# VHH binders against BTB/POZ domain-containing protein 2 (btb2): the designs that were tried, part 18

Target 1, 284 residues: BTB/POZ domain-containing protein 2 (btb2), of Schizosaccharomyces pombe (o74778)
Amino acid sequence: MSMNSSTEISQEPSIMKPVSSISSFVFNAGFLQGTFSDTTLIIKGETYHLHALFLGRSPVLLQKLIENNPKGDVHYTIEVETEDPYVTKESCLFVLSTLYCDSPRIPAEVNVCSVLAVSDLLGLDTLAFEASSLIEKSIRPETMESVIRFLDPNFEGLERLKMGMYPRFTSGLFNKAIQVMYNTLVSNWNTEYARLLCNLPFEVIKDLLESDKLTVGASSMARYKLANEIVKMRASFRKQNHIEGKGDESVVLAFDEGSRGIQLVHIAPGAESRRKIWKATSVR
Short names: E, the ipSAE of ESMFold2; O, the ipSAE of OpenDDE; V2, 0.75 times the mean of E and O plus 0.25 times the DockQ between their complexes.

## First folded at step 9 (VHH; framework vhh_6qgx_2)

Design p5 (from n6 with Y57W R65K; at its last look DockQ between E and O 0.60; V2 from the best seeds 0.50)
Fold by ESMFold2, look of step 9:
Structure p5 (fold): chain B 284 residues (1-284), chain A 125 residues (1-125)
Amino acid sequence: as target 1 above (284 residues)
Amino acid sequence: QVQLVESGGGLVQAGGSLRLSCAASGFTFSSYVMAWFRRAPGKEREFVAAISGRTGWEFYTKSVKGRFTISRDHAKNTVSLQMNSLRPEDTAVYYCAAGSPEYWEAIRSGEYDYWGQGTRVTVSA
């Protein structure tokens, strides 16, 4: 039998290719390619063409975006001013890229100190704490000078060292560095630590060398010798670099409970290296 | 169809310079991150430099930063690597690559979509 009948179209399921994940698309098309960018961000004279929606994840940038009031345009122009030498183009690129990600990680190839600086600048507290944690874990003889310089780039002294340049995130790093030095000073004082020890404030050197936490051989003579070598190295450094007006440093034997038999002494500028005293004679 | 053809390799003395070029063809080329990788004899391929698409951001491995400069000419569909202050350890086959990195670490990974045949660079001591 033949009839004119309508044939229903069969529905075979097709295998649909998944689109890239939203986070992967946002990173590549958004951050790297600049697709649909609506914001000109300026940091230290460098220009970044980015997206207000993602930049708004930074509290600092969000405030600037909200304050931007274009006259009929929807393009944002915002600037973040800084003279911080740790804020570099490469670190800004990395930190800005984290605004385009859900779970960013700080990879080994980026400068972690610079990541901390940019994170602080942009109010990215979680990333700044992660950077600080990585700096702490990286403290070794080979990195010690870099860490100390990061804490006190302008040689301001002990108070700056204790807090660093970003106190919310760098407070306590100096104490961790000193703990590492207690275990590594004897093997590194004239090599990896040589320049660092010459630049540290006297009160830091004094506390370090007098500390019960530092072990230098079995006798006070070993500690005395080491302290003298370091003081001598510091004096030579001042002479070689024409640093004057800092006074003199010396080491004396002492029988104090907490210093393992030595004391470091600083004689301020304008004081003589020894005083004339009236003496009473005694027999031996 | 994207094709990548490297040129500019050769023999050079330490301290010298070379400029590598990579000619690309394909309608979607300008939407890719372009990169240079290298493979030294007996070693695995390693990242050298990359340049992003319209943003033009440059990325370098530590050992070449300050000595090598990557650049891109969108009108000519070429990417170049200016290599200055060359060292014997820069000796390698250099490969041009194009891809769509989806996260920060992918920029430096070898998971690019398109690769050239390579051009040989030999740096004599």
Scores: ipSAE 0.504, ipTM 0.811, lowest interface PAE 1.8, mean pLDDT 84
Fold by OpenDDE, look of step 9:
Structure p5 (fold): chain B 284 residues (1-284), chain A 125 residues (1-125)
Amino acid sequence: as target 1 above (284 residues)
Amino acid sequence: QVQLVESGGGLVQAGGSLRLSCAASGFTFSSYVMAWFRRAPGKEREFVAAISGRTGWEFYTKSVKGRFTISRDHAKNTVSLQMNSLRPEDTAVYYCAAGSPEYWEAIRSGEYDYWGQGTRVTVSA
């Protein structure tokens, strides 16, 4: 009579850690695990299984939820279309996660520009402003190129830079960037900082060097010399890197109504250097 | 008893690839976030990658993005880290972790419930 002691492997119920708070439960079981998801959200080809109740915190998503449920379906399918290159899966996950949280902090590991993009897309103004603030705080000579690229990725011109891609949140960032550069150039002009100017668009350089805020040596001549050095450096850089077709840059002294200033001029490739004596036409 | 057992570590040349694996037991695998951490010599432990349970969302530290891929097999209760284009700076002991993060920062901060013993990865120049 061999008593087969069936060792009942007591599957100790995997002690689900007692959910300590509603917020913890919502973030973990809701966002991370997608438990009881009632909404399929599609953004830029990526699918997210989320919850309409929390998505409704976004005015954009709320509108879509309302529009896409005329029959009172239990499951929502909504899509947000965008061609914005700064909208990424990572940034979407983070921003969407903030809908499950109170007072979210933007992690250092997440691209703040992308957070701004997604926040704007979803109408999350508070988060967008926070992202914008962080971008502003990150402005330094070494980051200026990246900021400029973010503001105008297609290099459409100075007006676009001034507004940025998200005008409600990016307006003024360019001016702040320029101010930082002014301060840097005035206080510590060296070859290292000069090199940073080599990759910037002509319009940015023009705006920077023509500004009355650039007080180099308190003289127009000092400003001219600095501008000329920068132009030469940029020219050398283009030559060394075989950058063709961008034309040439030159600095001219300009006299307008008794004030001495400088102007940066772009010379198109192949344009005969006709020394156009820029007659300061007095715009009456 | 909860166990996390790492495997797949070793010596590899720069530019090479390794695949780490972590076998999990003793808990409901699908309910936990699985993560990889690493500790380089003389450095603090740092976050590498994490993957959520049912949703399968992946999170990476910036330095490994595009090179490393985290995945999980629910049938086998395993989490894997495919490491491509390895660099000398990737040299570290790699640890598997399991947890239920309560907020976004917790995914990266190392606030996990269970940890493996680690597997050593050495990338030669």
Scores: ipSAE 0.436, ipTM 0.771, lowest interface PAE 1.3, mean pLDDT 86
ESMFold2 (binder alone), look of step 9: mean pLDDT 83; pTM 0.857

Design p6 (from n6 with F59W R65K; at its last look DockQ between E and O 0.69; V2 from the best seeds 0.68)
Fold by ESMFold2, look of step 9:
Structure p6 (fold): chain B 284 residues (1-284), chain A 125 residues (1-125)
Amino acid sequence: as target 1 above (284 residues)
Amino acid sequence: QVQLVESGGGLVQAGGSLRLSCAASGFTFSSYVMAWFRRAPGKEREFVAAISGRTGYEWYTKSVKGRFTISRDHAKNTVSLQMNSLRPEDTAVYYCAAGSPEYWEAIRSGEYDYWGQGTRVTVSA
């Protein structure tokens, strides 16, 4: 005894499922399809059709919406300008989607560094801290070069590395990376870390190899040998890539001066600079 | 009735290009997220790319980003996949799908409502 006729069920299939949760409906109809969108948002030339109500959850976008005063029609057009290469179309799309969700999660397939960059751009501090936490937890030999480049994409040096490009969220990541390197350098110096070690500033290499936190075999000779291999690798890299004017690097044994066992020395260009370095090392 | 029909598959040498097309009938694809999935011999079906019908937002799996482009044609009610710089590992049967994802992760899942028959793409070394 069922009422089952073709006319009662001959409607076209609908993508609007019966009894969808409000959050699921808002994600699909709102974010994905732009139903009733009232805002054109432009980031790096890409256009997004979105809703002022949800965009207002971003402090940055809220300010722009408040300042907007369109004539004749209530439609917002707002733009966020940036030259940041980590702000990408995919990461913008993901981060914007989190404004339409109650409990957003950063999935494995998105670039977490780019999520952090977009989150910072849009003033989404909670998401930016979550992204930074994921980066920290993912620091491994195979990811190390990417993390270091994210912290210092323009090769500015140690002070940039310590802070990163988004200091509120990235300060401390370099120290964590160094802690990981103390336990992984010996097994990875000529493989996963080879290119990274060639590009790191000398003062970082010096601090790393001279540190008591780095364990290299049972003797000072093991540490000395490793340090020499790395210095030789860096010199070969500079020669092969025609990097001039950086002077030379060397390693000396430092038995008299403490528990470290070695000292890395940079010989600046010019004979006078080289003599100063040699004399100071030999005396002290 | 709702139907998805793929075309454009074939044999191509590595480094070459191929364009897949998916014609939708029985519905307007602008109400759906349209996607391409693929299944290589002996492997599980995997996500390739998706596009939201109305807004045109695009998603790609990592291995095809920069090489494949998904697009839509509202007038013809079709979605296309332009495949450039093809590699032997792109060899698979490619399936067109349509659905209404309700959360971000669902876009890449195989939980789509409608599926095509598939079209075979072979990339020779």
Scores: ipSAE 0.618, ipTM 0.868, lowest interface PAE 1.4, mean pLDDT 85
Fold by OpenDDE, look of step 9:
Structure p6 (fold): chain B 284 residues (1-284), chain A 125 residues (1-125)
Amino acid sequence: as target 1 above (284 residues)
Amino acid sequence: QVQLVESGGGLVQAGGSLRLSCAASGFTFSSYVMAWFRRAPGKEREFVAAISGRTGYEWYTKSVKGRFTISRDHAKNTVSLQMNSLRPEDTAVYYCAAGSPEYWEAIRSGEYDYWGQGTRVTVSA
């Protein structure tokens, strides 16, 4: 009479911790655990198990939900396509989580540029503006290169930099960055900052050095001297790092209708230094 | 009784690999976020990685991203941390944790309900 002691594994009911608040419940059970998820969202090949009710807070996702439910399906499958390199799985998770929150804060561990990218993608303007503001606040001489890279990753030109990749939110960031650099150069030019300038595109350097903002308190000659030093440093940097094919840079004094300025000129590789006396043609 | 038991720690050379495992019992494994934390000598405990239960969402500290992979086996109630390209700075006692974060920052803050005893990882230069 072998007493089969059926060890009733007392499935103690997983006492779901009494959720103290709706917000806690929505975040934990909803976002983290995907409980009762009715929506499969795909972004850049990553799958998220979410809830249509919360996704509707995104105008972009709302539109997709509406378009993909003509038959009244119980489960939504929606995909957001993007080739934006700043859209990452981590940033998507964070931004999507904010749809489950009233007042999200962007944590320091999350890439703020990526938050901006995803926020823009999903039409979350408030979050996008917050991200943009944080980027603006982060602008320092040491971070300028990263900001410039974010604004124009392919270095398409000055106009692109001025607008950025997300014009609604990034317009003006370049000008702020330039202003910070102006202040830095005027107050405390040293060799440490020279290194920072060596990595910047010529067009950025040109814009920076040709600006009348650099003349605040300085003579035209002082401005010329500074520009020339920077150009020399950049040249030296290129030589030391074997950066070929970018040509040479030169500073010239420019006279335009009574105003003295400087102009940075790019000399193509192999172009005979013809001292082109650049006649400032007055664009009438 | 809730129990978290870590294993897989040891001595490894820089560039080497280790796989840590944590066996969980006494709670509904799938309903919890599982995480790894570490404490280096003379330093505070820091977040390493976390994985959600049903959704499988993953979080990593920046310094281990691309090198470490967290995974779960629901059938075995285990969470694992595959550590590749180990560095001397990865030397620490690694702790397994289980919790139900109620907000985003809680995933990394160490506000977990249950903790293991830890397993020592030493990476030699």
Scores: ipSAE 0.724, ipTM 0.900, lowest interface PAE 0.7, mean pLDDT 87
ESMFold2 (binder alone), look of step 9: mean pLDDT 85; pTM 0.867

## First folded at step 10 (VHH; framework vhh_6qgx_2)

Design q1 (from p3 with K62D E102S; at its last look DockQ between E and O 0.58; V2 from the best seeds 0.71)
Fold by OpenDDE, fold request of step 12:
Structure q1 (fold): chain B 284 residues (1-284), chain A 125 residues (1-125)
Amino acid sequence: as target 1 above (284 residues)
Amino acid sequence: QVQLVESGGGLVQAGGSLRLSCAASGFTFSSYVMAWFRRAPGKEREFVAAITGRTGYTFYTDSVRGRFTISRDHAKNTVSLQMNSLRPEDTAVYYCAAGSPSYWEAIRSGEYDYWGQGTRVTVSA
């Protein structure tokens, strides 16, 4: 008759400091400490000990909770799968913490792009929009490259850039970035900004320079000159940084129906500079 | 009496590693967030890393992310900071702290209940 001494883990009542507010209690005891956690959430191999009630504020998590508790189990185990590189442990912690808070603010120390990613993943639209707004507000000549990379990390193309990785929230960011660039180029063309352009993908430069919105000196010739300078600078930059394989860029004057435009063309490595008179095919 | 006793500080060359330890006593260790702060000469105290009790969530300042690792040993009531790839800018007195943050920003704020005396870390160029 071996008396299995059930070691009653004497939960010494942690004299919870009188939590001054429900919000404080929920954040500390709930989120940070995982007290009475009923949910194991797994995201990208990381485990979070959370509470179904609060997770229910996420439509995505709510759905998963419902799906994973057909029998009314006391403990939920849910997994959110993602390959999104912007979903990080830190961003997950932050975004998940917001489920325990009223009116969460995105602090400056948190990566806003990652917040957007996780918010999108969890269907937290309000937070996602807030993150998007912050990204938009952060757009400067100096941050353009980072924004562009966020929109299209693999530089898949202009269409991807225009939509971004999270189209619901990132659509338009590229255009805003481009607008900032236009304004910058028009008002303060300098060597510093030129350097920023050197780091941008060809497609972005092409879009920028071919745009009629780029009113440099109110003349087509001025635009051409600027474009040519930028192309030269980019070429020089590639040489200096031993960036090989990207081919050459050239500016071509295009004449369409009496209007002078410019086109940027990419010359593949090894392609003989055949002065191809590029007939501006009217993109119908 | 609540005590936080830091150890493991010292002189190290840039690129080197140190492991700081903080021994906690006098309170329910698992109920507190443990954190490391540092104060460089002529600078204000800044957040370095934090780790929650039961959940084991970790938080880092950006400048140490990927280089520093905070961990806890509940059996020993210790919190550790593994510091790799140390830089001269990491030179500071490192303080162990215990607290109960009630909102996100509080995790990184100096609003902790208990503090150690600190251990000096010097990274030479």
Scores: ipSAE 0.842, ipTM 0.950, lowest interface PAE 0.5, mean pLDDT 88
Fold by ESMFold2, look of step 10:
Order: C-alpha cells, then structure tokens, then sequence
Structure q1 (fold): chain B 284 residues (1-284), chain A 125 residues (1-125)
C-alpha cells in the first residue's frame, strides 16, 4: 500500500500474499465455489454451477451450449438426461472437475465404473479409456462379480456381456474376465465366484467348463464333478430365488473328446416331452 | 482469527441418530470447503464428509454415504453433520475443518487450514 509503505516498523504494510496459481484458482474458486459461474448444468436432477468456457471442453456440453441460444441472457441453463444408475452425483462432480484441470487422474477413492459412465455421457473419450484400462487391471476374484455386473447390470445375457453398456470402451473386458477365471475358478467357485456363477448365462458356464484352457485336477472325472457341483448350485439358486422359466441344466460324459470329457446340456422350459435322448459327444 | 467450534457429540445407542454442529467465526464459510474428519481409537484420522460453502457440493466417504448428511446454514455460519443409523465403528472424535482445496484429492487429504478441537461420539452396541 503506497499510502503506508514507508512508515515505521509498527505501521509497515502487510506483506502481500502471492496470487494463487491459475490451476489452484480455477479448481477452487472456479469449480468448487462457482465464482463467476455463468451456467446451470442439470444432470439427473442435480444442479452444478459452472462455466461455459470450461464446459465447452466436453463435446456433448459444447453442443448443448451452442444450441442454447442466449437471447439477451448472460446465463446458460442446460440439461443432460440419463437414467444410467452408474451416473452418480459424486462421479459427476469428479468428471466435471477434470474439465478444470490440465492433467486429470482417476484417484483411488472414486468409483471407476461410474467415472467411465459419466465420461461416456459427456463425450470424454480419453478419460473413458483410462477408466476402462483401470477396470481391466483390477480384474481379480475379489472384483469379478462387480465387473461382470457393470458389463450386464440388467442380466440381459451373453451379447450384453461381450460389449458391456459402453461398447467403445467396454468391449473385450468380458474376455479378459474369462481369462482370469480360467486360472482362478477351481479355488474360488464355491466362495468368491458362487453368486457370479449362479447368475451367468448358461452359454458362458458351458464354454467355461468345457474349455481345455480350464485345468481341473488330475483326472477327467474331476472336471465332471466340478461341473455337476456348479450346475447343482445354479439350480438351487434359481429355486431359492423363485427364478422360473429357465429350464434345466445337466452334465453328461463326452466320449472321445479327450481332455474336455464333459458336455453341459440345457433343456428349454416346456420341452420335456421332446427332450433329446442321452448321447455321448464324440470327436470328429 | 478464524475459529471452529464443534458441538453435539455424546453417547448414542447403535441405530440411533446424532447431529453435530460446527460454528465458524472470523470468516464467511461461503468461500471455503467445510469438512468433517474423525479419529477412532488406535486409528488414523479419516475423511468423513465435506461441503463447498457457496455451491453446496457434497462429498462423503463410502462407509457413511446414505447415513450421514452434511449441510450448511449461511445465516448462522454453521455446518452440520446429521448422523443416522449409527454403528459402533462410527465411534470417534469428530473434527470440523475449513480450507481451500486446490485439486480433487485435497478435498479428502486433511490439508485444511483451520481445525476445531473435536467432539466425541460414542456408539454403543
């Protein structure tokens, strides 16, 4: 302060604090506090007070800002509609915050699946690919059920599992999960994987248990016993949870098929009068 | 000059509710992120919840999401933590904090400028 800058020590001007860095000011004053916000963004009924300058880094939000022709209005109101349960308030906050940052990273405390969902919603492809990579690296017995549920949250079946809910980013994750299961099924089938195996489509169970990539014990009979236990577990699950109309499943011995030694068979509901006869699978 | 004073701690049976309050003086909290942290016996201090003063954005640790609600009252310059469905593992000293996080992880990191002395919450089985 020029008025008091040269007075005695007791009246010295206070040491002026350095101005905050651009990145610190933008994140705190801008994103967190909404200082000078010019945009009301609405996602799933939640309101965010943000800045068109930064929101324009999202192709989706940019388009909505352009479509919202301000007619003498200095404030934008835009809405992004979704029913996606993975789009959550906190994940929206995180993903929106990345528009205010130079080099955002996905921290451990955020739900990576939800980050992927919001990134897809807002057209943030780089962040969505980063989220997908983290999901892939996290696939292990303890996370398998949550990853599979993320790929197919509505139990739609194999075609959904192959692609996931965000195909550009989630296609191939199911194949990676299956590769992990080949190495971890025998020690986890009745514990970590129990509920997962009960909910997987029959085609997936069949391919998994018939595959020569799966090693079960030292004998062909060990695979038959494991497969039968899993089929019984699935049947008990359907009965306990009143899941009807799915037909029956069984395991048969497969002569001349070498290391496979089994075939899983599904009998559609109402086909009992036309059930296929017992037939051993043979090598071609 | 900035002072943070917590209140509302006490003994509560599991499944019960408690409301913590933090009175801020010497600043308008609308320019700060206000947070609650807790320290259980023998454990490190951990993040519980935060709220941005002006925009009202809320953040929660996973173990309290859906059970605890952080809120603010501009007229009283206070922040509150409504704690429902309390569990024995919620037993801790709860601290109010105020600061200006400059990046996402800082919201939860404990790098806040101002801290209260804490209020004790005990949840009995």
Amino acid sequence: as target 1 above (284 residues)
Amino acid sequence: QVQLVESGGGLVQAGGSLRLSCAASGFTFSSYVMAWFRRAPGKEREFVAAITGRTGYTFYTDSVRGRFTISRDHAKNTVSLQMNSLRPEDTAVYYCAAGSPSYWEAIRSGEYDYWGQGTRVTVSA
Scores: ipSAE 0.699, ipTM 0.897, lowest interface PAE 1.0, mean pLDDT 86
ESMFold2 (binder alone), look of step 10: mean pLDDT 83; pTM 0.858
OpenDDE, look of step 10: ipSAE 0.805; ipTM 0.931
ESMFold2, look of step 11: ipSAE 0.669; ipTM 0.879
ESMFold2 (binder alone), look of step 11: mean pLDDT 83; pTM 0.857
OpenDDE, look of step 11: ipSAE 0.813; ipTM 0.937
ESMFold2, fold request of step 12: ipSAE 0.630, 0.612, 0.621; ipTM 0.873, 0.869, 0.872
ESMFold2 (binder alone), fold request of step 12: mean pLDDT 83, 83, 82; pTM 0.856, 0.855, 0.850
OpenDDE, fold request of step 12: ipSAE 0.842, 0.841; ipTM 0.949, 0.950
ESMFold2, look of step 13: ipSAE 0.695; ipTM 0.893
ESMFold2 (binder alone), look of step 13: mean pLDDT 83; pTM 0.857
OpenDDE, look of step 13: ipSAE 0.814; ipTM 0.939
ESMFold2, look of step 18: ipSAE 0.686; ipTM 0.888
ESMFold2 (binder alone), look of step 18: mean pLDDT 83; pTM 0.857
OpenDDE, look of step 18: ipSAE 0.810; ipTM 0.936

Design q2 (from p3 with K62D E111L; at its last look DockQ between E and O 0.53; V2 from the best seeds 0.70)
Fold by ESMFold2, look of step 10:
Structure q2 (fold): chain B 284 residues (1-284), chain A 125 residues (1-125)
Amino acid sequence: as target 1 above (284 residues)
Amino acid sequence: QVQLVESGGGLVQAGGSLRLSCAASGFTFSSYVMAWFRRAPGKEREFVAAITGRTGYTFYTDSVRGRFTISRDHAKNTVSLQMNSLRPEDTAVYYCAAGSPEYWEAIRSGLYDYWGQGTRVTVSA
């Protein structure tokens, strides 16, 4: 069916007009339009006009509704406080909309990391696990930096990386990311992974480059050259960004280990660091 | 009768700004989701932005988030699209739409009930 031209007032008549399903009515009239809304929900200064009956499907929001209105016969005003940067207006809209749906799915256009953050905030464990599963399945060179950043947004280091900011749902994602890196590092180290490798903790870089699971050519010289290029890239990054006080990093070749004979060394300021470098390079 | 009339299109340099407007009549404006879609030459129509009625929730496609702002004026029954930091890739005919999406994905789909005739936006390099 189509509209008439602009010179005609009438539009094409409809022979039959089906009644909206309960699910369609609830989504459009309820969630989108706020028809009969009885609750003002505030998250990070944004206001949502919603319905206590549906919000009660969130354990977090249910508790707030009960505590905020023990009389049970007034307009509700509830607030969820957070400073989490992954809690965004659009992701709140999506996650809140799932409370008005039967069997919701996470569509491709939403930020899955933000969906996980909001789901955790609202106690929606099933949705949070689904978001975590989607993040895991999406791990590849072009997404790796964003996944690692999501796990450790404040650059806290290896212990945070292993657990993430939402441990119940993000524990293990770092290990999956490292497994992908073993198969993709050689082809991507100075392109898709360049910035990521510059920002990873030294102990992660060391474990990655020394690991038997990483294959770099047929000889320890190929691995040595790659590791040295990455260490130099990290040093240049620190200079360009005026990052000081971190000491130095180097790579040594150890012949008694064959093709796996490299060692990455963190050189703290002082003579102790020079002594360790000398010992590591004096293989006889 | 229902009418959606777009205005504000034109030619602008990359990095410039335009404000599109859509005047709506013939239906209860505050009960509908209003949206902007665009069609570049040789491409399919794509979602740009939407705004709900009384609640005022907004939605954007990724490529315009932070650069475009959708708003509505209930007193004048108009929806506007403020387009900043324009790029040559934003060149398209922009269409105003009104509808009642029944599920999340429908907000971004072309299943809206009413459509305007479109206004052309050209962004020169």
Scores: ipSAE 0.691, ipTM 0.893, lowest interface PAE 1.1, mean pLDDT 86
Fold by OpenDDE, look of step 10:
Structure q2 (fold): chain B 284 residues (1-284), chain A 125 residues (1-125)
Amino acid sequence: as target 1 above (284 residues)
Amino acid sequence: QVQLVESGGGLVQAGGSLRLSCAASGFTFSSYVMAWFRRAPGKEREFVAAITGRTGYTFYTDSVRGRFTISRDHAKNTVSLQMNSLRPEDTAVYYCAAGSPEYWEAIRSGLYDYWGQGTRVTVSA
């Protein structure tokens, strides 16, 4: 008979320092201290002591408050279930705190991807769009891998990557990332950037290298040469890092309606590199 | 008189653990956010962790997340920092602080009302 000692949080009246503003008061006394909290919110097993009045600013939480207004209890208990790995305690705290503010800013120390995740979860579209915008602005060759991981953590495919984890907010981010990479490769190809490409999924590399955008002003042969160099570097990288089982990558010249293009092909492990010169059959 | 007294600092090997404690007196302990800051040699003071009073919300700097745990004992008016998997980079004087942040960024800022004298943590390679 394990007596669950309900630690009655003794509401000793906290001598509230004269708060200079309503905003300061609701943040400190309300959000941080949970003074006069009427709502227990549970997200991913974490408990938050909050206020229904402020939570009502979230359409998702508002709905839950309405639904869970049982027997006239003055205390609400609501739970938001999620398996989203980007929903973290810290991001929840931040996003929940924004419900106590008029114009929340996403600080640099907060993970923007997690903010987007929680904002989406709670139906906070404005904050979600802001987070998405910040992610977009953060896109650099050096951050591309992280962006790709955020868009498709399991790398389910190019279509998923194009939509992202939160399609309403992440659609188009991949294309922007790819554009940044195109610009980088065209304007300033170096070993450092090549290294970044080594960490990207094959499908992303394929999309990147097969694009005509990569060869602005260059010949098909130049494109082929570049692609081949990248494929070699990737192969070397896999070897050096003992990445097994991913097969080999190869670049082939493709002819489509009189234009020479390149195609990246994946060679399954153990498949004899039969140089199948894929004759582009002109589909009449 | 408000007092914050840190303890638990010392020399530890990399990968080791320490538990810092801060004893608070002279104010309503439960009404204040308690925080740990640290100052490494030649560096500026930086935020490490914070914990709210009644709600018990915790905040961490990224570099210590998963390794450090901040906790409070309201009965004893103490705040503790359990530091695991210590690294040489964690070498610093650790300060206990008490405050009432009025906005999100203030939680991690040095804008706390009361400060301890600090306790030295040295992590040897």
Scores: ipSAE 0.830, ipTM 0.943, lowest interface PAE 0.5, mean pLDDT 88
ESMFold2 (binder alone), look of step 10: mean pLDDT 84; pTM 0.865

